# Ledger of designs, part 1: VHH binders against Probable 2-keto-3-deoxyxylonate dehydratase (xacE)

No score or structure here was measured in a lab: all are predicted.

Target 1, 289 residues: Probable 2-keto-3-deoxyxylonate dehydratase (xacE), of Haloferax volcanii (d4gp28)
Amino acid sequence: MHYHQLAVSGERRLTASRDSTTYDLTSADADLRTFGDLARVASIARTSVDRLAAELTEDADVVDDAFVDRHATVPVDAEEIWAAGVTYQISEQAREEESSMPDMYFDVYDADRPEVFFKATPSRTVEPGDAIGVRGDSEWDVPEPELGIVLRRGEIVGYTVGNDVSSRSIEGENPLYLPQAKVYDRCCSIGPCVVTPEDVEDPHELEMSMTIERDGEVIYDDATNTSEMVRSCDELVSYFTRHNTVPELAVILTGTSLVPEQPFDLQEGDHVDITIEGIGTLSNSVTTV
Structure headers, positions and changes below count from the first letter of each chain, unless a header shows other numbers; Kabat numbers aren't used for antibody chains.
ipSAE, averaged over its two directions, is called F for ESMFold2-Fast, E for ESMFold2 and O for OpenDDE. V2 adds 0.75 times the mean of E and O to 0.25 times the DockQ between the complexes of E and O.
[cut] marks letters that were taken out.
Atom coordinates printed by the task and the answers are left out, and those that the model quotes come from them; centres of patches stay.

## First folded at step 1 (VHH)

Design b01 (framework vhh_nb_b201)
Fold by ESMFold2-Fast, scan of step 1:
Structure b01 (fold): chain B 289 residues (1-289), chain A 122 residues (1-122)
Amino acid sequence: as target 1 above (289 residues)
Amino acid sequence: QVQLQESGGGLVQAGGSLRLSCAASGFTFSRYAMGWYRQAPGKEREFVATITSGGSTYYADSVKGRFTISRDNAKNTVYLQMNSLKPEDTAVYYCAAKYSYRGYSPSEYDYWGQGTQVTVSS
């Protein structure tokens, strides 16, 4: 199932979509208001999230998809969002000529230890339909469309779409500036929903696309497939959780291979749409922070 | 139209110095990583040095401490200062430009120059 978290007149509501029908689960049980609530109850009851939701649909109100789109917020209340980089396939020719990438990127690509870094707190995360940020002190910025892994206590409970918005100019100045290039106001978005593992046959066989509009014109349109990921979702989760304090709910963004056309630079007023097969479209405008 | 034009090559005696320049046009220079490569007769093209859009530099082990890469974004030019030259440094030197993106896995550099010959007498 696809789960959305809504804000309606100051009230949080959880919906579940199956086939072409969307159910307001909060109408069936007022204590179920977030995906975290549903995941917790399923865990305590030793059942799957989807099975619990299916039982609730008999007592739930049906809502229109347009209603969901108007009221959608972040689909999960992740206490921490982490991200991975250098996770997509580097060509055989690029590997033979290490100079095609900075030495450290090839070192990480071939290493047992992947690049995994802290990305955002809730205060830095933007909901669907809201504005992602570009730093006022940055000269070159990009969106990074990524598959997100939703974790409860370190265990995979679902997938979502994410945007690892980044300052490439700050990142390029020095490896020690990676945190400032990656972590800032409005630096991340996730959504539009969480899809459970039962509905994702293989997280490494999903088409991912991104479209960017500026002044009503499409300036970027490209696609990739998560089959290009060299690192597995399980591997990234393993490195995130080992020797670490794992929050109740977290998201890890898995990296990307999509590159905007030259001389692209993300600017205030742009509009970004990221779509992952079987999950949906995450849409954001852009503002300067 | 994208162009990379190398200059500054020539004949020099062992222990001498040369400064190579590469003038770039047709793209937003400040957003590209710039690199130098070389190819000696009968050998494959090998990495020499790179400088990122932000100014971070990386060097092949064979040239560390002897060569310095730098850039001037106002002039759209990348430089390679070559000191303490050895006969083994004899090669055609190529300038290259690369659009860099963390999630992108390029198969090679986006743009290449035509090369400039460097000959170090033994």
Scores: ipSAE 0.000, ipTM 0.193, lowest interface PAE 13.5, mean pLDDT 86

Design b02 (framework vhh_nb_b201)
Fold by ESMFold2-Fast, scan of step 1:
Structure b02 (fold): chain B 289 residues (1-289), chain A 120 residues (1-120)
Amino acid sequence: as target 1 above (289 residues)
Amino acid sequence: QVQLQESGGGLVQAGGSLRLSCAASGFTFSRYAMGWYRQAPGKEREFVATITSGGSTYYADSVKGRFTISRDNAKNTVYLQMNSLKPEDTAVYYCAVGRYWGSKYGYDYWGQGTQVTVSS
């Protein structure tokens, strides 16, 4: 099932979609308003999220897709969003450039320990349809389309689409500036929904694509497959959770091989669409923060 | 906005020399690595040389000992001195700002390129 969180007239609502029908689960039980609520109840009842949702659909109101799209917010209330880097297969082109790649990237690519870093709090996370940010003090910015892993108490409960918006110019100045390059106002977006593992048979066999529009023209259009990840989702979760305090709800963005390679700089007024097979499209405009 | 403008290409005979220049603007040049790449007809872009912000240099094995990359931070310019040119060096040469390696194709801004043709 696909789960959306909505904001309607000041109220939070949770919907579930299957077989082209969308159900307002909050109409069946007023205490179920977020994906976290549903996941918690499923855990207490020792059942799957999808089985619980299926029972609730019998008493739930049906809503149309336009209603969901109009009212959609972040699909999960992640207390923390973390991200991973250097997780995708290095191409033959990059291998031919081995002497130009910093040793630290090859060291991380080949190492047991992956690159994992803190990315965002809810206050820095942008909902679908709203504007992601580029720093006013940044000289070069990019969107980074990524598969997001949704965790409850360190356990995978679903997947989403994410955007690890980054200042490459600040990051490139000094490795110690990574936090400032990655963590700032509107630096992250997740959505449009959470898809449970039952509907994502293999998170390492998903097509991921991104388009960027500027002034009505497509200036970027490319695709990859999560099969190119050399790090497993389970491995990234393991490194995030080990020796750490794990929040009730978290998201880990898994890295990307998609990056604009032509003269490109993410600019105010751009529009970014990221699509992952079986999940959906995360759409955002761009603003300067 | 970042802008890169290559110059210095042209036609040269085997064994000759050329000096390429790349004028950069729109960013704090001294803080970024700069590189040269080339693309021959029908082939993918290949790495030629890189110089870091600190001045360390790296070369493709095919050009090592023949090409020298350098930079002038006061002029916001990176150079590629090409000696002992071979017909196999024929390509369009591109200037690039140092890439972020969080992604497989994380190449920075590419200039418009400058054509180098080596005849024999």
Scores: ipSAE 0.000, ipTM 0.208, lowest interface PAE 12.5, mean pLDDT 85

Design b03 (framework vhh_nb_b201)
Fold by ESMFold2-Fast, scan of step 1:
Structure b03 (fold): chain B 289 residues (1-289), chain A 121 residues (1-121)
Amino acid sequence: as target 1 above (289 residues)
Amino acid sequence: QVQLQESGGGLVQAGGSLRLSCAASGFTFSRYAMGWYRQAPGKEREFVATITSGGSTYYADSVKGRFTISRDNAKNTVYLQMNSLKPEDTAVYYCAARPYGYSRWTSYEYWGQGTQVTVSS
């Protein structure tokens, strides 16, 4: 199933979509308002999220897809969003073209320890349809489309789409500036929904695409497949959870190979659409922060 | 003053071998990645090989298995051993250096003047 979190007239609502029908689960049980609520109850009852949702659909109101799209918020209340980098296959051709690939990039690519870093809090994360940010002090910015792993207490409970918006100019100045290049106002978006592992059995065989529009014209259009990840989702989760205190709900963004080439620079007024097979499309405009 | 000085270029028959050297001065060599690039007449400069400060090596597909990059930190020198040379390898070969510990978006900063390699059919 696909799960959306909505904000409707000041109230939070949880929906579940199956077989072209979307159900308002909150109408069946007023205590179920977030994906976290559903995941918690399923865990206590020792059943799957999808099994519990299916039982609730018998008493749930049906809503239109347009209603969901208008009211959609972040699909999960992740206390922390983390991200991984240097996780996709680097071709020999890419090495020929990228004379700017320094020691750190290649060393991490070949290492046992992956690049894993803190990305966002809820206050820095924007919902579907809202504006992602580019820093006013940044000269070169890019969207980074990524598969997101949704975790409850360190265990995979689903997947989503994410955007690891980044300042490459700040990152390029000094490796110590990575946190400022990655963590700022509106630096991240996730959505449009959470899809359970039953619908995404193999997270390493999903097509991922991104389009960017500026002034009504498509200026970027490319695709990759998560099969090009050289790091497994389980491996990234293992490095995040080991020797760490993990929150109740977290998301890990898994990296990307879709990198717009210079001279591309993400600008205020751009529109970004990221689509992952079996999950959906995360859409955001761009603003300066 | 930073200086990169290439040597070892010249004329060689197809199937032959050459060893290029690049002597570096004016910076802390052991903390820099070193690379080789080449440029043939009428073509853009292309990547050949790089060796990181930690010793990891990377090669262009066109030279993989034939060329070997290495470094000697005690002598501040990077080498390119070129075996099984082909007429297509004819180019000016440039030594380049970039600082370690910088972002993946940091370009090669220092370049040598180049050394000519000509492979006869």
Scores: ipSAE 0.000, ipTM 0.243, lowest interface PAE 12.0, mean pLDDT 87

Design b04 (framework vhh_nb_b201)
Fold by ESMFold2-Fast, scan of step 1:
Structure b04 (fold): chain B 289 residues (1-289), chain A 120 residues (1-120)
Amino acid sequence: as target 1 above (289 residues)
Amino acid sequence: QVQLQESGGGLVQAGGSLRLSCAASGFTFSRYAMGWYRQAPGKEREFVATITSGGSTYYADSVKGRFTISRDNAKNTVYLQMNSLKPEDTAVYYCATKGYTYRSGAFDYWGQGTQVTVSS
């Protein structure tokens, strides 16, 4: 099932979609308002999220897709969003041009320890349909479309689409500027929904595409497949959780190979759509922060 | 691919002026900082000046008030106007920019250089 979190007339609501039907689960039980609520109850009841949701649909109101799209917010209340980098296959061309890349980048690609870093808090994360940010002090910015892993207490409970918006110019100035290049106002978006593992047979066989529109014209349109990841989702989760304190709810963005070719630069007024097979499309406009 | 080509060097007498140019191609010039560096025989490469994409300029103390860096985004060119030249300004002058690299903290692309010789 696809789970959306909504904000409707000051109330939070949780919906579940299967096939062509969307159910307002909060209408069946007023205490179920977030994906986290549903996941917690499923855990206590020793059942799957999807099984619990299916039972609730018998008493739930049906809503249309336009209603969901209009009221959608972030699909999960992740206390922390983390991200991974250098996780996709580096092309033969890029490896042949190794002298143009910092040695430490190839060192991480070949290492046992992956790149994993803190990305965002809820205050820095924007909902579907809202504006992602580019820093006013940045000269080169890119969207980074990524599969997101949704975790409850360090265990995978679902997947979503994410955007690891980044300042490449600040990152390129000095490796110690990575936090400033990655963590800032409106630096991250996740959505449009959470899909449970039962509906994602293999998270490493999903088509991921991105389009960017500027002034009514499509200026970027490309796709990859999560099969190009050289790091597994389980491996990234293992490195995040080991020797660490894990929050109740977290998201890990898994990296990407879809980086618009130079001289592309993300600009205020752009519109970004990221689609992952079986999950959906995360759409955002762009603003300067 | 990023390419930088300097021109305008030559022989000049002390107190004279030269204008160096650097023609850039292979990247969105207007979005990148551009810099000038110089290297005298037997010495390390020394910073001279930089200009950001927004037009802010920074100079080495040894050239402040004498040299002016500027850019023409329509022509993909950065300039170094050198006035009141001194014999100690004699060096090969290099144009540089940040290229596409992951995690580079330095100017990544360099031109071939242009020789400036200031006679006493």
Scores: ipSAE 0.000, ipTM 0.144, lowest interface PAE 11.4, mean pLDDT 86

Design b05 (framework vhh_nb_b201)
Fold by ESMFold2-Fast, scan of step 1:
Structure b05 (fold): chain B 289 residues (1-289), chain A 123 residues (1-123)
Amino acid sequence: as target 1 above (289 residues)
Amino acid sequence: QVQLQESGGGLVQAGGSLRLSCAASGFTFSRYAMGWYRQAPGKEREFVATITSGGSTYYADSVKGRFTISRDNAKNTVYLQMNSLKPEDTAVYYCAAYRSKYGTWYSSEYDYWGQGTQVTVSS
């Protein structure tokens, strides 16, 4: 099932969709308003999220896709969003450009320990349809489309789409500037929904694509497959959770091979669409922060 | 202070087209989501289309592909282009403004409403 969190008239609502029908689960039980609520009840009842949702659909109102899209918010209340980098297979093109790539990139690519870093709090994360940010002091900014892993108490409960918006110019100045290059106002987006593991046969066999529009024209259009990940989702979760205190709900963005090359620079007014097979499309406009 | 004034309604034959306009005044138009609703005799007011402050558009399934909502912030005006009109489209059409960057399906969410303009589609 696909789960959306909505904000309607100041009220939070949780929807579940399967096949061509979307159900407002909050109409069946007013205490179920977030994906976290549903996951908690399923855990207490010792059942799956999808099974609990299926039973609730018998008493739930049906809503249309336009209603869901219009009211969609972040699909999960992640207290912390973390991200991973250097997780995808190095392309033949990148290998040919090895002399221009930092040695540290290859060191991490070949290492047991992956690159994992803190990315965002809720105050820095924008919802589907809202504007992602580019820093006013940055000279080169890019979207980074990524599969997101949704965790409850360190355990995988679902997947989503994420955008690890980044200042490549600040990142390139010094490794110590990574936090400023990655963490800032509107630096991250997740959505449009959470898909449970039962609906994702293999998180390492999903097509992921991104298009960017400027002034009504498509200026970027490319795709990859999560099969190109050389790090497993379980491995990234293991490194995040070990020796750490994890929040009730978190998301880990798993990295990407899709990054527009120079001279591309993300600009105010651009529109970014990221699609992952079986999950959906995360759409955002762009603003300067 | 706030006013929404619809225009462009009238009688049209099935298969025809009409363009509705809504002129807004008394608020910062560019900051508001704008919507169109309609009400047929004996029925409740129903959603037709919305356009957000950022330009994203949403349509009721019954009009998708036939109607187009647009806005002109310089003129403080929202438009509804209605093509391939059907007798079932006969209703009073209302313009509405929502104090949000996003539109909404629920009519109770809209802050301001126009007086409405009649659209009648004959066979």
Scores: ipSAE 0.000, ipTM 0.100, lowest interface PAE 22.2, mean pLDDT 85

Design b06 (framework vhh_nb_b201)
Fold by ESMFold2-Fast, scan of step 1:
Structure b06 (fold): chain B 289 residues (1-289), chain A 120 residues (1-120)
Amino acid sequence: as target 1 above (289 residues)
Amino acid sequence: QVQLQESGGGLVQAGGSLRLSCAASGRTFSSYAMGWYRQAPGKEREFVATISYGGSTYYADSVKGRFTISRDNAKNTVYLQMNSLKPEDTAVYYCAAKDYVWGSYRYEYWGQGTQVTVSS
């Protein structure tokens, strides 16, 4: 099932979509307002999220897709969002062409330990339809479309789409500036929904695409497949959870190969759409923070 | 593969000017973001200025208003115009070429450096 969290007239509501029908689960039980509420109850009842939602649909109101799209917010209340980098395949020819000097990128690419870093809190995360941020002190910015893994107490409970918005200019100044390049106001977006593992049988076989529009014209349009990931979702979850404090709800963004090349620079007024097969489209405008 | 060669360093009096050049040879220049860094005796290497292929610039606070970075893509050359030089600007100046893929370093190339000495 596809789960959306909505804000309607100041009230939070949780919807579940199966096949072609969307149900307002909060209409069946007023205590179910968030995906976290549903996941907690399913855990206590020792059942799946989808099975619990299915039982609730018998008493739930049906809503249309336009209503969901209009009121959609962040699909999960992740206390922490983490991200991974250098996770997608590079060709043997590309390695040969670039092999003349030691490179931090190739060191990490070939290592057992992946690049995993803290990305955002709820206060830095932008909902679908709102504006992602570029830093006012940054000269080079890019969106980074990524598959997101949704975790409850360190266990995979779903997937979503994410955007790991980044300042390349700040990162390029010094490796120690990576946190400032990655963590700032409106630096991250997730959505539009959470899809359970039952509907995403293989997270490494999903088409992922991104388009960027400026002044009504498409200036970027490309696609990849999560099958190009050389790091598994399970591996990234393992490195995040080991020796760490795991929050109730978290998201891990899994990296990407879709980063616009120079001379591209993400600018105020741009519009970014990221689509992952079987999940949906995460749409955001761009503002300066 | 790219090789970087700095030139234009030397001895100059406080308040004077120097123009540094960095010539790139070998591989395609236009794929790189270019930067200038400096290292004074007994100190760590520090950032000075960067320029993207498209001409977007970013400067360290210590040099803003005094230094200007520019590039000539047809000549595969990056320049650093240094005005109102101070004794504390004394350092070896390095040219760097960086290319970023997936938001990460793809590769990094450095020149051998050129000495700038500013007398009080």
Scores: ipSAE 0.000, ipTM 0.141, lowest interface PAE 14.0, mean pLDDT 85

Design b07 (framework vhh_nb_b201)
Fold by ESMFold2-Fast, scan of step 1:
Structure b07 (fold): chain B 289 residues (1-289), chain A 121 residues (1-121)
Amino acid sequence: as target 1 above (289 residues)
Amino acid sequence: QVQLQESGGGLVQAGGSLRLSCAASGRTFSSYAMGWYRQAPGKEREFVATISYGGSTYYADSVKGRFTISRDNAKNTVYLQMNSLKPEDTAVYYCAAGYKYGSGSYYKDYWGQGTQVTVSS
């Protein structure tokens, strides 16, 4: 099932979609308002999220897709969002070029330890339809479309779409500036929904695409497939959780090969759409922070 | 599109010095790591030195203590100061600019056409 979190007249609501029908689960039980609520109850009842939702649909109101799209917020209240880098396959030519230019990025690609870093808190995360940020002190900024892994207490409970918005100029100044390049106001977006593992047969076989529009014109349009990830979702989760204290709810963004090359620079007023097969489209405008 | 143009090569006697320059044109190189590579006749291309935008440097063992890489970001130029040159330093020297793609695995390299350095015994 696809789960959306909504804000309707100051009230939070959780919906579940199956077979082209969307159900307002909060209408069946007023205590179920977030994906986290549903996941917690399923865990206590020792059942799957989808099985619990299916029982609730028998008493739930049906809503239309336009209503969901109008009211959608972040699909999960992740206390922390983390991200992984250097996770996608590179071409044989690119590998040969990297080996001739020894760099820390090449070392990470072939290492046992992946690049994993802290990305955002809720206060830095933007909902679908709202504006992602570019730093006012940055000279080169890009969106980074990524498959997001949704975790409850370190266990995979679903997948979503994410945007790891980044300052390439700050990152390029010094490896020690990575946190400032990655973590800032409005630096991250997730959505539009959470899809449970039961509806994603293989998270490593999903088409991912991104388009960017400026002044009504498409200025970027490209696609990849999660089959190009050389790091498994399980491996990234393992590195995040080992030797760490994990929050109740977290998201890990899994990296990407889709990054616009210079002279592209993400600008205020741009519009970014990221689509992942079987999940949906995450849409955001852009503002300067 | 980044275009790289090397200069400063030539003929020099063993123990001498040369300074190579690499000018980037077309767009700013301020987000790129810059490097120097060389290729002698009949040999593979080999790494010489690299410098990040912030100034962190890395050198091949064969040139440590003799060569110094530096950059001038205001002029979009990277330099290689070569001291105590040896006949085995004879090669075509190539300038390179590279960066990683986002959080992905790709490192994109741009290359110059090269400049010949010949060190006589």
Scores: ipSAE 0.000, ipTM 0.276, lowest interface PAE 12.0, mean pLDDT 84

Design b08 (from b06 with A97T K98Y Y100F V101W W102S S104Y Y105K R106P E108D; framework vhh_nb_b201)
Fold by ESMFold2-Fast, scan of step 1:
Structure b08 (fold): chain B 289 residues (1-289), chain A 120 residues (1-120)
Amino acid sequence: as target 1 above (289 residues)
Amino acid sequence: QVQLQESGGGLVQAGGSLRLSCAASGRTFSSYAMGWYRQAPGKEREFVATISYGGSTYYADSVKGRFTISRDNAKNTVYLQMNSLKPEDTAVYYCATYDFWSGYKPYDYWGQGTQVTVSS
């Protein structure tokens, strides 16, 4: 199932969608207001999230898709969002030409230890339909469309779409500036929903696409597939959780190969749509922070 | 579009110094990472040094401590200062641009190369 978190007249509501019907689970039980609530109850009851939701649909009100789209917020209350980089395949020719790339890039690409870094808190995370940020002190910025892994206590409970918005100019200036290039106001978006593993049998076989619109015209349109990932979701989760304090709810963004090349620069007023097969479309405008 | 032109190569004795220059023309020089690569006769092209848009540097172990890469964004030029040269440093030296953090093959902008020959 697809789970959305809504804000309606100051109330939080949780919906579940299956077979073109969307159910307001909060109408069936007023204590179920977030995906985290549902996941917690399923865990205590030793059942799956989808099985619990299916029982609740018998008593739930039906809502329309326009209502969900209008009221959608972040689909999960992740205390921390983390991200991974250098996770997608590079060409055989690029690998054969050692001289064509910095040694540190190939060292990470070929290493046992992947690049994993802290990305955002809730205060830096933008909901679907709201504006992602470009740093006022950055000269080259890009959206980074990524599959997001949703975790409860370090265990995979679902998947979502994410945008690891980044300052490439600050990132390229010095490796020690990676945190400033990656962590800032409105630097991250996730949504539109959480999809359970039962509906995403293989997270490494999903089409991912992005379009960027400026002044009413599409200026970027490209696609990739998560089959290009050379790092598994399980591997990234294992490196995040080992030797670490794992929050109740977290998201890991899994990296991307789909980044617009220069001279592209993400600008205020742009509109970004990221679509992952079987999950949905995460849409954001762009503002300067 | 970026065009690159190397200069400063030549013949030098072991223990000597040379400074290579790479002049870039094009739209957004200061936004690109710049690198130096070399190719010795009968060998594959190898990485020498790179400098990011903001001045962060990385060196191959074989040249670390002897070579210094720098850039002058006002002149659209990158430099390679080569000290304590060894016969093993003999090669054609190429200037290149690339996206430093790209997960894919860098931009295919290369200069024509400049010959460095270190004797005895």
Scores: ipSAE 0.000, ipTM 0.228, lowest interface PAE 13.8, mean pLDDT 85

Design b09 (framework vhh_nb_b201)
Fold by ESMFold2-Fast, scan of step 1:
Structure b09 (fold): chain B 289 residues (1-289), chain A 120 residues (1-120)
Amino acid sequence: as target 1 above (289 residues)
Amino acid sequence: QVQLQESGGGLVQAGGSLRLSCAASGSIFSINAMGWYRQAPGKEREFVATITRGGSTYYADSVKGRFTISRDNAKNTVYLQMNSLKPEDTAVYYCAAHLYRYSSGWYDYWGQGTQVTVSS
């Protein structure tokens, strides 16, 4: 199933979509307002999220897709969003020039330990349809479309689409500036929904695409497949959870190979659409922060 | 944003020499390395040489000992000195700026290219 979290007249609501029908689960049980609520109850009842949701649909109101789109917010209340990097296959040209790359890059690419870093809190995370941020002190910025892994207490409970918005200019100045390049106001977006593992047969065989529009013109349009990931979702989860304090709900963004080339620079007023097969499209405008 | 402008291409006889130049402008502080690639008619683009910001150099086996890459950091310019040129070196030569990003890997910016023709 596909789960959306809504904000309607100051009230939170949880919807579930199955076979092109969307159900307002909160109408069946007023205590189920977030994906986290549903996941918690399923765990206590020792059942799956989808099985519990299916039982609730018997008493739930049906809502239109337009209603969901109008009221959609972040699909999960992740206390922490983390991200991974250097997770996709590099070009053959880059491999030929391997000796010119910094040790840090190829050590991480070839190592047992992947790059995993803290990305965002809820206060830095932008909902679908709202504006992602580019830093006012940054000279070069890009969106980074990524598969997101949704975790409850360190266990995979679903997948979503994410955008690891980044300042390349700040990142390129010094490795110690990575946190400032990655963590700032409106630096991250997730959505439009959470899809349970039952609806994603293999998270490593999903088409991922991104389009960017400026002044009504498409200035970027490309696609990749999560099969290009050289790191598994299970591996990234393992490195995140080991020796760490794991929050109730978290998201790990899994990296990307889709980053616009010269002369692209993400600018205020741009519109970014990221689509992952079987999940949906995450759409955001761009503002300066 | 990085812009690259090549110069120095032309026609030369086998055994001759040419020096290519590439000036970088824009946001150059994020560039990890600069290099040269070439593409002959009907062939794929191939690596020629690269130089890191610190001055370390790397060459394709086909040009090692004949070509020398160097840079002038004050002018933000990279050079390719091509000696003992062969007809097989005939190609459009592209300047590239190589950007390393810890979170998403390797990215290249390209110049428009400069034609090098080596007659036999």
Scores: ipSAE 0.000, ipTM 0.182, lowest interface PAE 16.7, mean pLDDT 85

